VH-VL binders against Arf guanine nucleotide exchange factor SYT1 (SYT1). Designs and how they scored, part 7

Target 1, 216 residues: Arf guanine nucleotide exchange factor SYT1 (SYT1), of Saccharomyces cerevisiae (q06836r405to620)
Amino acid sequence: SRRSSSIVNALSSFVNLRSSSLSSSRQQHLQQQQQLQQKLDVSLEDLPPVPAPEFSDSCKDFLIKLAPYGKFIGIILTEKDDEFKKNCLNYLLTNCFEFKNDPLDIALRKLLMFLELPKETQQIDRLIMAFSFAYYKAQKSYSKKKGIECPWSNADQVYFIAFSLLMLHTDYFNPNNKSKMTKHDFVDLVHNDKYSGGNEIPMAVLTYFYENVTAK

## First folded at step 1 (VH-VL)

Design t7 (from t5, 13 letters changed; framework fv_telazorlimab)
Fold by ESMFold2-Fast, scan of step 1:
Structure t7 (fold): chain C 216 residues (1-216), chain A 124 residues (1-124), chain B 106 residues (1-106)
Amino acid sequence: as target 1 above (216 residues)
Amino acid sequence: QVTLKESGPALVKPTQTLTLTCSFSGFSLSTYGMGVGWIRQPPGKALEWIAHIDWDDDKYYNTALKTRLTISKDTSKNQVVLTMTNMDPVDTATYYCARIPRYDFWSGSAFDIWGQGTLVTVSS
Amino acid sequence: EIVLTQSPATLSLSPGERATLSCRASQSVSYMHWYQQKPGQAPRPWIYGASNRATGIPARFSGSGSGTDYTLTISSLEPEDFAVYYCQQYSSYPYTFGQGTKVEIK
């Protein structure tokens, strides 16, 4: 439409694939827009049918076609295990987001300001795995450029912590849960995971994440 | 069927530069989570990882060899090229290229399909 | 770099016997993989992520371990199992391999 709307403005911001950096001011603005958009209760079923990718489409071409779907792009690209859609998701996370100097909790919040978290466990897994690879890659590259050691051992360690932070947020702010995860419980949970290297994360870092996720 | 094959010189003189090409089929290095790496093995000795390149053109080098190494890819030709400068007799080894896909959270990434290897001898 | 130490260096056994191969890392690792190599051949993926058998690997092979200590077990050796086995960590760059354990006929 010719009239601007909060939805149209949010989609225009998202479609700008050249701008990946999100300042504190921009993050606050996007957070406000996300809260307003949630109050409008638009579902994927209310939008036109999702277009199928054409044989000649690049990832950029298909993402441009998905622009009207805005916050649902993550749900669309993770619907099933598909090579082209995985590559489109990777392109999105690599070219539209700036993660290299973000703490993990801030990067995760940044992701979820633009993309609605899927409802199905398998789709959540695909989205957070793709995010974790993009984040780890950006952090490793940034650390190398700065001549400092990367704090992350591998992408699966990032995935485990990111997923744990999502679960902590859900658990802590669920009014139906009478017994909340304490800081000690969270640290113990992460430190018990040797498979993903959770035991390698310093207590100070986990304390920092806990306090930020549980802050009002 | 997925195949990888190494090609390059069998003999290299000390101080010369080695260039090895890995030609592959049955997969694309543009696929999200996909990578190709190089591993070497001196005769009768252990395996040593050299370098890795992934779907996103990110390059990883063995720290001990880093100043001597360049890895690149040509996705359209299904090739990965490794260059190692200033060759020494201790670099005599069978050089393998191998596919390294990302499986899942529980399994990580592993070298799942290997080329046959190419023996490179460094002598005067 | 993470150093992987395999023990024993050589394991001399007869067909039908149980083989236990150890891989110890100098620091905790998230992923440990095992490869089998026969003379004149490229290594083959055998066990990945400590305990997952690669496609086509017989059930007599099992992997276990976490942190710094990992084990590859062959419950009852068959003639085709006599080979060199290498562990490899996938936790940090550079990726490293152990020195190998040679399983040979007694």
Scores: ipSAE 0.006, ipTM 0.508, lowest interface PAE 10.5, mean pLDDT 81

Design t8 (framework fv_telazorlimab)
Fold by ESMFold2-Fast, scan of step 1:
Structure t8 (fold): chain C 216 residues (1-216), chain A 123 residues (1-123), chain B 106 residues (1-106)
Amino acid sequence: as target 1 above (216 residues)
Amino acid sequence: QVTLKESGPALVKPTQTLTLTCSFSGFSLSTYGMGVGWIRQPPGKALEWIAHIDWDDDKYYNTALKTRLTISKDTSKNQVVLTMTNMDPVDTATYYCARDEYDSSGYYDFDYWGQGTLVTVSS
Amino acid sequence: EIVLTQSPATLSLSPGERATLSCRASQSVSYMHWYQQKPGQAPRPWIYGASNRATGIPARFSGSGSGTDYTLTISSLEPEDFAVYYCQQYSSYPYTFGQGTKVEIK
């Protein structure tokens, strides 16, 4: 699918970022190790201890060290309230993912194909907030270059909608939940939030998101 | 450690073009989240945001002034340059440059400011 | 553009008193920033994101609010707190500032 091609592109960007300053032998080894972890049903607890950033590390330097951890990078960078790790996550999402011209639901799915969603609520918040900054930045830049207005008011609005989409997905596909969120419930949830600007999102757009998220 | 300093002419004649340079140290505009903005304040009046440029060379302008403004950066020199055309006595103000960091919480904050440079527009 | 209206324009108080400064936006904004400015000086960042104190700002300063209504509170005025305070919104370009509230000695 087109979405699959976009995901492959994002993965290639990530691999290129982590390999750009390394020898050919080291680059090949890291690529193979990352691919192997993606294919295995392994948890972060099963891997070697995560390296701590060194004083002299740039975001790029630390991300190169984290490359072998693959899908767990989001969990690692959101573990605690840490400015350097937040900057590394923002760097990753801005430079290694392509979000321009993506609908929000597709961009969010792209993110979650490469980065495992954390289980702790504060970590989910940090990951989705960082994603929302990167997504808003990409949309704003794209709209400016095209000479059109950005459909998004700010990163907080993107964050609220992205989190609402995650809640919808969790609610809809949880087999223990017998009362699923309806399209009307979803639209009301979003439209009742004036502080994040959810009320500014057209019903047609929210209906489109609902249908895409709940599709079989 | 972070410092910013404005430089440019103290006196500009009506219809002339103003060019102001912000020279800074302690950070780089190649660093993710970093930007520099320009803010002005006419004597005895409120602050007015003029323009902003970020690490990614994205440029933003005050809507009322945008046809007169150009902002650019020289990352290797740690400088941001603001140009404003067709100066008028009403543009007399103290002009400030300030660092604008887009942090992980999604909030911009003009956290370090220059001392300001007074620009008087008169014949 | 979003218009910010600060009230009161001038607040005359004595040291030790509580000061409450208001900033109202013409439309909903996410968070408000506050600056302190003394005569002949550049504005100093004071409160960012509605409620976070900038580095070195005393605990007697607090910010609150959401949507269109924001407040800056000084729990007990010290002599060095008498200054002009400006609010600023970041929700959309152009960034806009309020007209300022002058906190002066009675």
Scores: ipSAE 0.005, ipTM 0.467, lowest interface PAE 11.0, mean pLDDT 80

Design t9 (from t5, 13 letters changed; framework fv_telazorlimab)
Fold by ESMFold2-Fast, scan of step 1:
Structure t9 (fold): chain C 216 residues (1-216), chain A 124 residues (1-124), chain B 106 residues (1-106)
Amino acid sequence: as target 1 above (216 residues)
Amino acid sequence: QVTLKESGPALVKPTQTLTLTCSFSGFSLSTYGMGVGWIRQPPGKALEWIAHIDWDDDKYYNTALKTRLTISKDTSKNQVVLTMTNMDPVDTATYYCATERFLEWLSGPAFDIWGQGTLVTVSS
Amino acid sequence: EIVLTQSPATLSLSPGERATLSCRASQSVSYMHWYQQKPGQAPRPWIYGASNRATGIPARFSGSGSGTDYTLTISSLEPEDFAVYYCQQYSSYPYTFGQGTKVEIK
């Protein structure tokens, strides 16, 4: 309805960057341009106090209230272990982002282009977990629509790989780290996690991710 | 086994329309990640991508040729048809059709299995 | 469009020697593939996603690279390896191929 359209329109400058069916190079160019457009010289502390959700608020209602906070929405929605805010984040990532047919590394880059990465480890975990759920849901829905098997086993597998890519990027580009993770180390790390299904990911896919994440 | 075979006229006069058919077996063009592309190669020269159509009926054309090109599929007949208008002697080439798919999980799409090619000569 | 420049245009070597083929893109690409073509035949997929060998391709072939610079290496040439090799980017429309590197017997 118009309510859903209103949320999409309010957040369109932050999300809805279509990358499905486009080449990776073109997708990267578009993402870099969008990231530049998102740059602000203001911190969350410089903005008015974040409103608390009212008991009668739907996720849509609260997201509309948060629209002016832009890139900080991820930080706001992950501040505490709160079911309502978690539902709002899941709604945002499911309805305002398009991850259809995106490679995981491109989808993760798209997320971080529009939402500032939190500084606290538990908040990063909540954000990446919600992203992984939304990504898996989008992939599974698309696969079902096309009558095929989803290449991802579950959201936990997506989460493990996404978080591993984020850790790789942080580790590799840290000037203070003298012992960079090698491609072999990354593959071993992922393949040793049998619980999350990391061992099911082909080496070719992992080396592709490694090279894309470590490229300048 | 997956096979593709190109068919169409061997000779085309300048200004005429070329119609090429790619007939395939061993897969359905309704299968996720599957597409069929057309690539041409003038005698002794490099490969040039022309167009492709995927499982989702999304159509892509070489920008330089786009106004002259139409690609369509008939999944029940296992065929992809390429039409190119206003043929010119410079369009003389061997025309290939090839499957376009992900060979490894999310490794990116590639032209995997190619037909034998059909030589199209444009001459009066 | 992305222009792919392959060097050298011709590489004349003897069996047992190492071959190094370069492909340079006019802008950064994420999907770079290599194809082998012999006279009178259709191209065959050889290396995908910069570094992954297609099924059945011997271990002496390896691919590497990222961004704008990609390399195909043959560690020790066998008689059947003498062919034309094309790089191809699948990152931006229109998809483009390099002009080819011919690996020929010295």
Scores: ipSAE 0.000, ipTM 0.422, lowest interface PAE 15.4, mean pLDDT 79

Design u1 (framework fv_umesolerbart)
Fold by ESMFold2-Fast, scan of step 1:
Structure u1 (fold): chain C 216 residues (1-216), chain A 121 residues (1-121), chain B 107 residues (1-107)
Amino acid sequence: as target 1 above (216 residues)
Amino acid sequence: EVQLVESGGDLVQPGGSLRLSCAASGFTFSSYSMNWVRQAPGKGLEWVSFISSSGSTIYYADSVKGRFTISRDNAKKSLYLQMTSLRAEDTAVYYCARDRGYSYGYFFDYWGQGTLVTVSS
Amino acid sequence: EIVMTQSPATLSVSPGERATLSCRASQSVSSNLAWYQQKPGQAPRRLIYGASTRATGIPARFSGSGSGTEFTLTISSLQSEDFAIYYCQQYNNWPLTFGGGTKVEIK
């Protein structure tokens, strides 16, 4: 839909902006090679059909079968509202990604460096919700181990902030937008959303995210 | 370039038998489930049979169950339909068709040009 | 089995006009519905799958919509090459079933 395309464009712009500023020279070279391969004009539809999960497959077994599909794994695991595939996605995000110690913006960038964002709105929602759950769980576990308070109330709050950051990026870097969202506007917008718990996010955290997303 | 080429269609007496073949090229045949779909002269499409990529799962339309047998040879990249006890209502063009499997759905992305089976005395 | 009903059986339209074709399922097929185009003497050609996703190479004038039991194929600004028979197919349940087809012909 138009909503889906807008969200995809926002996330892609955000990932590309952040990607260029955080790599060492060796990691930059490897990343460039991986990105060039991933930018090849090959559709998932052009590849052999994804193998169906066998009755005896664990999530790990099925993910091993999906390894050759690389960047398309997120699209594959979110194509339908399927409990086994949802469990495999959750397994992937909790066991194959490292989100502890990561600010939300860095964790989201990390996700999108490895998994291509789906085009369909419901698939994007499944992917980002699963990411938010995995991120929240990792943060809560890490905070408990360190003996500190977890700054996040729940996965829905993480989900809301992740999308808010992508919308900020789209608004701020749109050359046709002559009235950019200020730091104060962003904080007010987020703090007014009580349904998703935006009012619970400290101003310092929101200003940190604003400064990182809008950094030159 | 994906290609599916059917052969074996012929004129057969009622109660007779025929074996249809479909030769696949341009893709990894062993990775795709395959189907037979038929179309009677001047009529619509009717799904006939399905076989999974490994050959272990097979389905038939009720109209052909017990009379037709679908099979495949992945080494030869070929799909088969063995037809027995043929009836006048089996007269149709038989198409070989590739589906997109469990993940995407059992819709057909590539079709052969068809082979005509005529059952008449 | 799920019965697929297409209407109308024949649709007469002029080039450049919009054609709207309907497909109804006897029970819900979710979005698991495909559309095919067939010209005389030719095999069917895939147009749309997942109710609304255009296949690679299919012109933007073809669009699909609907979910559950009611589906529509729309052809905006009909071209001469679009006069053909169109079939819907559900792939939600076994056996796979097709509609009876809608013939789009020149008025």
Scores: ipSAE 0.000, ipTM 0.435, lowest interface PAE 18.4, mean pLDDT 81

Design u10 (framework fv_umesolerbart)
Fold by ESMFold2-Fast, scan of step 1:
Structure u10 (fold): chain C 216 residues (1-216), chain A 122 residues (1-122), chain B 107 residues (1-107)
Amino acid sequence: as target 1 above (216 residues)
Amino acid sequence: EVQLVESGGDLVQPGGSLRLSCAASGFTFSSYEMNWVRQAPGKGLEWVSFISGSSSYTYYADSVKGRFTISRDNAKKSLYLQMTSLRAEDTAVYYCARDYPTLGWNSAFDIWGQGTLVTVSS
Amino acid sequence: EIVMTQSPATLSVSPGERATLSCRASQSISSNLAWYQQKPGQAPRRLIYDASTRATGIPARFSGSGSGTEFTLTISSLQSEDFAIYYCQQYNKWPLTFGGGTKVEIK
């Protein structure tokens, strides 16, 4: 019982990460609780059955119900192609995460620190697409407030780079791969891809990402 | 249970148009990237076109660029290939293929349809 | 585009023997390589992906190896149903490209 309450309490902080009423000390405490939960070997089967959304639920209402599931929220919200759950995921990533000051690679690491990456490709795609929309909106808003030009053209460009970074990490740290992707290979992969819509990302930005992802 | 079924292949004159369809069943169609792959009689496989789950991204082999248009209707669980300005070298069996789960944009194909024959001849 | 070269074009093997098929990429493709089997009148069937991962339902006698530019598909004890054409495919860069195929035929 007490152990169950402790685990649920640690996970329940997840939805409230960006509450404007929380002090820095409280936010640090919630961060520590979430980090502790990530280090525990907890299975989805160890938690109560996942509730179905009720007709009257808002995205916020349903996310509050999912708070005890913590790191599994991404898996839960991407399990099926569902409009309401997609809207809830978009709400979570827009309102419960802080991306405005983060370069893309750090924002992606932050996402994966809090949400377990799904195993199925369609679920990974839904998660990364939703992340990319949220990240782009945060970056565009932040750039407007600072009076600077947004480095990102659209959410689709962010999505492509986010997936490229996941591919780079997998390629570079796979011990069976003796022919690692070079910085030049990565830049070529991104620069000539039609997914950018013809919008080239500066080589300096791509080399920054390559060096950060491949750092041990 | 998971299936892709192509249709629409026919005999067409050079310069003509044809629309191919691919009906998906047994999986959440909107969650998968889809491809068209063709094979000329007695020849090897050639990738033709790609479409993302949302239809936001489409890519084409240089040989068909500007002449072919890939599209999908997720509500109907169907993939399409609109072919225009057909040439004799477009004669092939056309397969629709589902992208295999990977974290990248380019992936191996785990499910293929049976194919539909397009013959471009006078 | 990345050119995929398969060798030999035709391989004659008796049932129970080992078959080794080669696939070479014109530039490094990491491990982003798949192998497909195609029997006469049928659609291709995926055997291997990520160079060495066997697809679900594929018999253990099929194995893939390699990375970078040199790849191999091995059938350790060829069965009668294994006589087919085998294609390699890279998915490292657009456009996606296939090898010319290796026909494995009964000796």
Scores: ipSAE 0.000, ipTM 0.456, lowest interface PAE 13.0, mean pLDDT 78

Design u11 (from u9, 13 letters changed; framework fv_umesolerbart)
Fold by ESMFold2-Fast, scan of step 1:
Formats: sequence, C-alpha cells, structure tokens
Structure u11 (fold): chain C 216 residues (1-216), chain A 123 residues (1-123), chain B 107 residues (1-107)
Amino acid sequence: as target 1 above (216 residues)
Amino acid sequence: EVQLVESGGDLVQPGGSLRLSCAASGFTFSSYEMNWVRQAPGKGLEWVSFISGSSSYTYYADSVKGRFTISRDNAKKSLYLQMTSLRAEDTAVYYCAKDRGIAARPYYGMDVWGQGTLVTVSS
Amino acid sequence: EIVMTQSPATLSVSPGERATLSCRASQSISSNLAWYQQKPGQAPRRLIYDASTRATGIPARFSGSGSGTEFTLTISSLQSEDFAIYYCQQYNKWPLTFGGGTKVEIK
C-alpha cells in the first residue's frame, strides 16, 4: 500500500532535490539509490545536524524532514521522552509499516531492517513499546475483520515477547558471549512469566520463535 | 531532563519504621521498572528491591524480606520504600534507580539514579 | 545468589596510563553485566552495559570486555576526572548483585 512507501518516497524526493536535476531514466534512478545507500551507511555524526521540529510541523511534515536520516529515524525519535516525537514514532509505525499478516518475529525483523536499534536502554524501550502497540493494534484489527480470535491478549504481552526476542538475538549473536541461551532456557524464561502473560503463549510458539531468531 | 530525587532519610531507633520517597520527572514513570539500592557508609552497593511499572510484581533482597515494602504511585510519579523493624545494618544511603527489563529481570542495568537519602539506625 | 568479585581492591595509576579492572562471577552470567562509576559524594553513573556496550556520553577511553564468568573494564588513558570507585553488577539472575568495587587513585 501507499502507506508503507511514505518514507521511501520522501527519501527519493530529497535525493532528487539535492542532485539538482535528474531524468527519470533507470540509470539515473539507480545512481540516486546508490547515493542514498551511501548516506545511510554513514554514522549519524557524519550527517548534517538533525533539524528541530517547527511549531507548525505535523508528524508527517517532521518525518519528511527526517527522511535523509533513514535508519537513524528511530534513534532520533526516541532520544528523549517527548510527546511530539512519540506521536511521530507512532505515526511512522502505524502508516509506514504493514504488520497485519506478520508473525511477531517477522514483524520485529522488518522493523529492525529499516531502523537502527538505539544503544540506550530507555530509547530501545520507547522504540519497542511503540512497535508493540502498533503491532497489537494491527493484529487486533485484522483478527476482527477475519472473524477470528486475536492470539495476543494485550500490547504488554506483545511488548514482553518482542523484547525477549530482541534480547535473545542480541545475546545469541554477541561474539563476546560464550554461554549462549539454550532453547530450554528461553522457553523457561518466557513461559514461566505470569506477570506479562508469557505463560499464556504455547510452548510450540516459543520454540518456533527461538528457532527463527537464532537462525542465520 | 530525566531526574530522580529521594527524600525521607532520618535517624531512627532500632526496631523503628521509616518511609522513603523518590520523585521522578522527565520520563513516563509508569512505563519503567524501579529499584532501591543502598550503600552503607564506606561500603559498596547493595540491591534492595524492585517494582514493575504496574506494581503487580515486586522482588526483595533476602536481608529485607518481610520488613521492607516497595510501592509506587504512578499518578504522583513517586516511588516509596516502607521500612519496618529497622536494624543497625540497615544504615545506608538509599538510592532509587530507573530500570527497564523483562518483567522481574533488568536487561541493561540502571541508567538513571537519584542523589540518595541517608538512613541512620542508632544503636 | 551470584557472587561478584572485583580485583584489585585499589589501583594506583598515573594520568595517561592504562588501567585494567577485573570482575568475576561465581557462575555464568552470559554478557549480562554493567559497570558503574561512583565519584565521592555522588550517585553511581552507568558506564557499560551488556559487558561491552558503552552508555551514551561515555568517553571512548572506557571499554568493557568478557563473557561468562570473567570480565574486564579498561581505561586506555586515565584522566584526572577518572578518580572514582568502579562497580560491576550482574543482571542475569535475581537477586541483583554488585562487586565490592575497585578504587582507582591517580598518583
């Protein structure tokens, strides 16, 4: 849908403006994509200073301004506990991503393919909480339209499982970690958690998540 | 700016009670797990207690179980530690510290700490 | 509970020298270890988490390494402001536990 392409369209428009004038030929389009990819391969410190939102900016307006920052948009929008930036993140996750048909692990992977994971705990939390809310809302809506029961009890349960999967991936692929979490350890960690509803998730589903997250 | 400010530390007789408070600002308090950590004069850090964002889940160090109660008021953005049956060994600076973990377990340590409040239990 | 042991208890180094601080866990904690700096009269400040990831704003001279049971905090070129006590903390298992601390003194 058009919604999922908004950030891509904004990035393409920005590249065209900065390149002065280009034809719509395939070769020029590929060159612009290569230039955009090169910008996205740099660190945030190598890019121009991040613009502050203007009083008149809508979430869409500010996201368009952030388009040149690509993978860093998640880091930028979660830098502090800010209502406007929180609303922009929610707008991004609701309108620029399609989660309704995705199992949670695939949706999380999709998120992290486009947005670089922040380094600070509070920023990771803001990103994953916003993602979990958007994912739960999409799943609930989809289930209602199909006349089936939503497999998720609430957004907090989604958040718990999503964050558990993120931590599993981080710990499992860390070269400095010589003691990898086993499938049994992961299932026990999640399935025995009654506070966040991890105990409500079938063991087969948790096994599925473990195998997918730890796969290459 | 994210800040935590503790208060309520005082001189107390052994067997007495005291309530500590921690005021939070600059972040969505209800979304974060909180800890109490103490430090006896000239000694190292000791973890005391944990509370989840919703207050549904709490944990305590064995040395304080049954004597201390952690609680929070999300509307007031405040964390509390109710201490009873105080002992000389409870004498310490008490810090509140912000956490984010999975339910009952932190994941990346405590990123924001208050300035601490001193509790002295007299002999 | 998991016991965290730090060594040495006190380390005296000159500015510009490399300081190496050790932390050992009584059982495997994977990479679930944080390092904190505490200056006199101040609250602790988190330097490192996930054994090797620097917290935002922490100078590049600080680095962490290790996994399982043995961990190291390295300060590559000690500055005068690095006078402090450093604590390691495991968050692999409840209860949370801290090491006894290493005091770094600038000669």
Scores: ipSAE 0.012, ipTM 0.457, lowest interface PAE 9.0, mean pLDDT 80

Design u12 (framework fv_umesolerbart)
Fold by ESMFold2-Fast, scan of step 1:
Structure u12 (fold): chain C 216 residues (1-216), chain A 126 residues (1-126), chain B 107 residues (1-107)
Amino acid sequence: as target 1 above (216 residues)
Amino acid sequence: EVQLVESGGDLVQPGGSLRLSCAASGFTFSSYEMNWVRQAPGKGLEWVSFISGSSSYTYYADSVKGRFTISRDNAKKSLYLQMTSLRAEDTAVYYCARGRTYYDFWSGPYYGMDVWGQGTLVTVSS
Amino acid sequence: EIVMTQSPATLSVSPGERATLSCRASQSISSNLAWYQQKPGQAPRRLIYDASTRATGIPARFSGSGSGTEFTLTISSLQSEDFAIYYCQQYNKWPLTFGGGTKVEIK
């Protein structure tokens, strides 16, 4: 999509910045840092070769085979534009994560607690798009069940805000960036977006996101 | 060649102390979790202790908790086991073993000890 | 702690025969089980992990099966070099625990 292409192009700027700044931030705030730290001590290339899916594998079958790869499952499932792996990622995010009661920033931190953020722009795009779809679906279902209006218009709006939060974190904690984005700048940036519905998000909600993402 | 070599095993009096060392070669030591496993003469394997690659997380068997301390020096590619208040029951061959631990949603820790040293004998006797 | 029980303690078999070794966990460990082979005077060698995945270089005659609390190691046609002690080990929960071992000896 057009929006997806714009985000992918913007993410190209992150390729030269360490995604580890987001990883470091989440470690400082996440209660289950023991499990996460054990995963962070190794790289994917240090592991046995990733098994290829067999023709008869269901998404669940393949995910069971990938279980030993833990934090790298997101990287493995996004390594290329592959329909089966995309379906496995969607299955994982829909059935193994609980997002219905989470604010977007907390849901994003929950995702990144268990799955390492890829470094390649296209892989980040695939992961965050799949996450945004799962999050939106959970929010819409929860709102319908509670008889309240869903605060999100669609998955593309969720994707835009999730990506904006990743940009904010990278920009704010990058030591090479001489001018940090202020709360006002962030709100203004998001409110200027009319195509994905960023202009529809209340200022109080964006202020909340800004404060949580920039906290240590 | 991936290799682990233990040293430091000796005859020690009950109540004494001893430090075991394990030298790693042929792999990126800091990227791997490490274990100590012991085996009393004619008996089975008993897991003793674990340390993460960063040294941030350690675990111990109840039988050695408070008496043994696992540590590592990634710059020197070495693993250590500091043993205090030794008992006759601690007499065993002590193996250094490389184990990969990955916590996941399905199974918990994934762990297999794929590389083992030759062992070093600790004898606790008066 | 999770107690791992292996049976039999000793298994006497002739070369070419099938050997079946059992390992039972005191509580469910899913598939988080490894099998090791130890020959006299040597360090253990990992044969199987994730209950059924053969380690690199391990001959096809070795196979593992099971999940939950009941696990089996099978050697389909015993070779002379297979006479050894075999240990199962759970890695589902701290502390890590080994079974007492099964000695496979020549009849």
Scores: ipSAE 0.000, ipTM 0.414, lowest interface PAE 16.6, mean pLDDT 80

Design u2 (from u1 with heavy chain R98K R100L G101W Y102S S103G G105R Y106S F107A Y110I; framework fv_umesolerbart)
Fold by ESMFold2-Fast, scan of step 1:
Structure u2 (fold): chain C 216 residues (1-216), chain A 121 residues (1-121), chain B 107 residues (1-107)
Amino acid sequence: as target 1 above (216 residues)
Amino acid sequence: EVQLVESGGDLVQPGGSLRLSCAASGFTFSSYSMNWVRQAPGKGLEWVSFISSSGSTIYYADSVKGRFTISRDNAKKSLYLQMTSLRAEDTAVYYCAKDLWSGYRSAFDIWGQGTLVTVSS
Amino acid sequence: EIVMTQSPATLSVSPGERATLSCRASQSVSSNLAWYQQKPGQAPRRLIYGASTRATGIPARFSGSGSGTEFTLTISSLQSEDFAIYYCQQYNNWPLTFGGGTKVEIK
């Protein structure tokens, strides 16, 4: 309980670390690499046992209890196929992060700077789907408030692009992978997937995403 | 404990309609995309349709486009396949199959036992 | 659509022998390939995904290899419960497509 405000303060500070300019993306990427290095210094197994939610806990109550686990909150909330933890993750991403005026790559970067990516396939999926729902909701709300058209058709389209970016990141930064996905391969993969709406995304935007994710 | 149970298979005449259901249990149904896969007697597997976890994204095999409609009810943890204008070549065991991901294509990790649809005159 | 071709159609093997099953894609599917086992009267069961990753609970005698257009499923020291029909499936592109199957039967 003594750390009840820490997650809100940390997330607020992180969310306000904003720059959508193309020239700042390399600096953001370097900062992300530094954060990843720090995250690799400790594992979840090195921490005290994760508390179970109490019957009377709201999502906010449980998230406050998880505040000491910081970067591992995403892993904890996606560990099992659990409705309450799924609702807590949705609450976290909807109410504690600000995505309204962020390009998708910047929003995804914010997520991964604060929350460590799970290793298990099912956990990665739960995290990225919850993120995509929260991102789409924020974008739709912001567009309506400003009287402009939302660039996203639905949360599934956001999920497809976010997952494609995650695949690109995993492929590109795997030191054991000697055949990296090229810019052409990535644009072709996404843009030719008409069933997932990838063809609706301008090629310039896909090129921008590739360059930002692979920047070093 | 994790199960998919199909129902609704029947004998139907050509041009008829039939609605298949798939009841999910033991996992958070609303978190995963779902598929229908069929298998004609003595033949191989054929993918029929896909629906994302939210229900917003739907895909069909060319052989069933315009005749079949996939849908889901996350509150009831059920998947459906509404079949119309049925043909003899639609005769098959229909399987409900779960994706690994919520909205992206993958290998099927959980299958139901299937329900038999026979289209005959 | 991507056409998946499996060979041989039927493979006759004695218990304890090695079985090698082939799957070819008409265009590259990267490593987005799965193998399924189906016994008479049963639903298919996933064995391998990502071309070479064994699904949880699947015995070590099953192994997958290959990438692009050429894939192989190998069953070392075949057991009595391994006599079944095996299907490969690509999930790289829509529509999803399966091979015609290879029946592994007792010699």
Scores: ipSAE 0.112, ipTM 0.619, lowest interface PAE 4.9, mean pLDDT 82

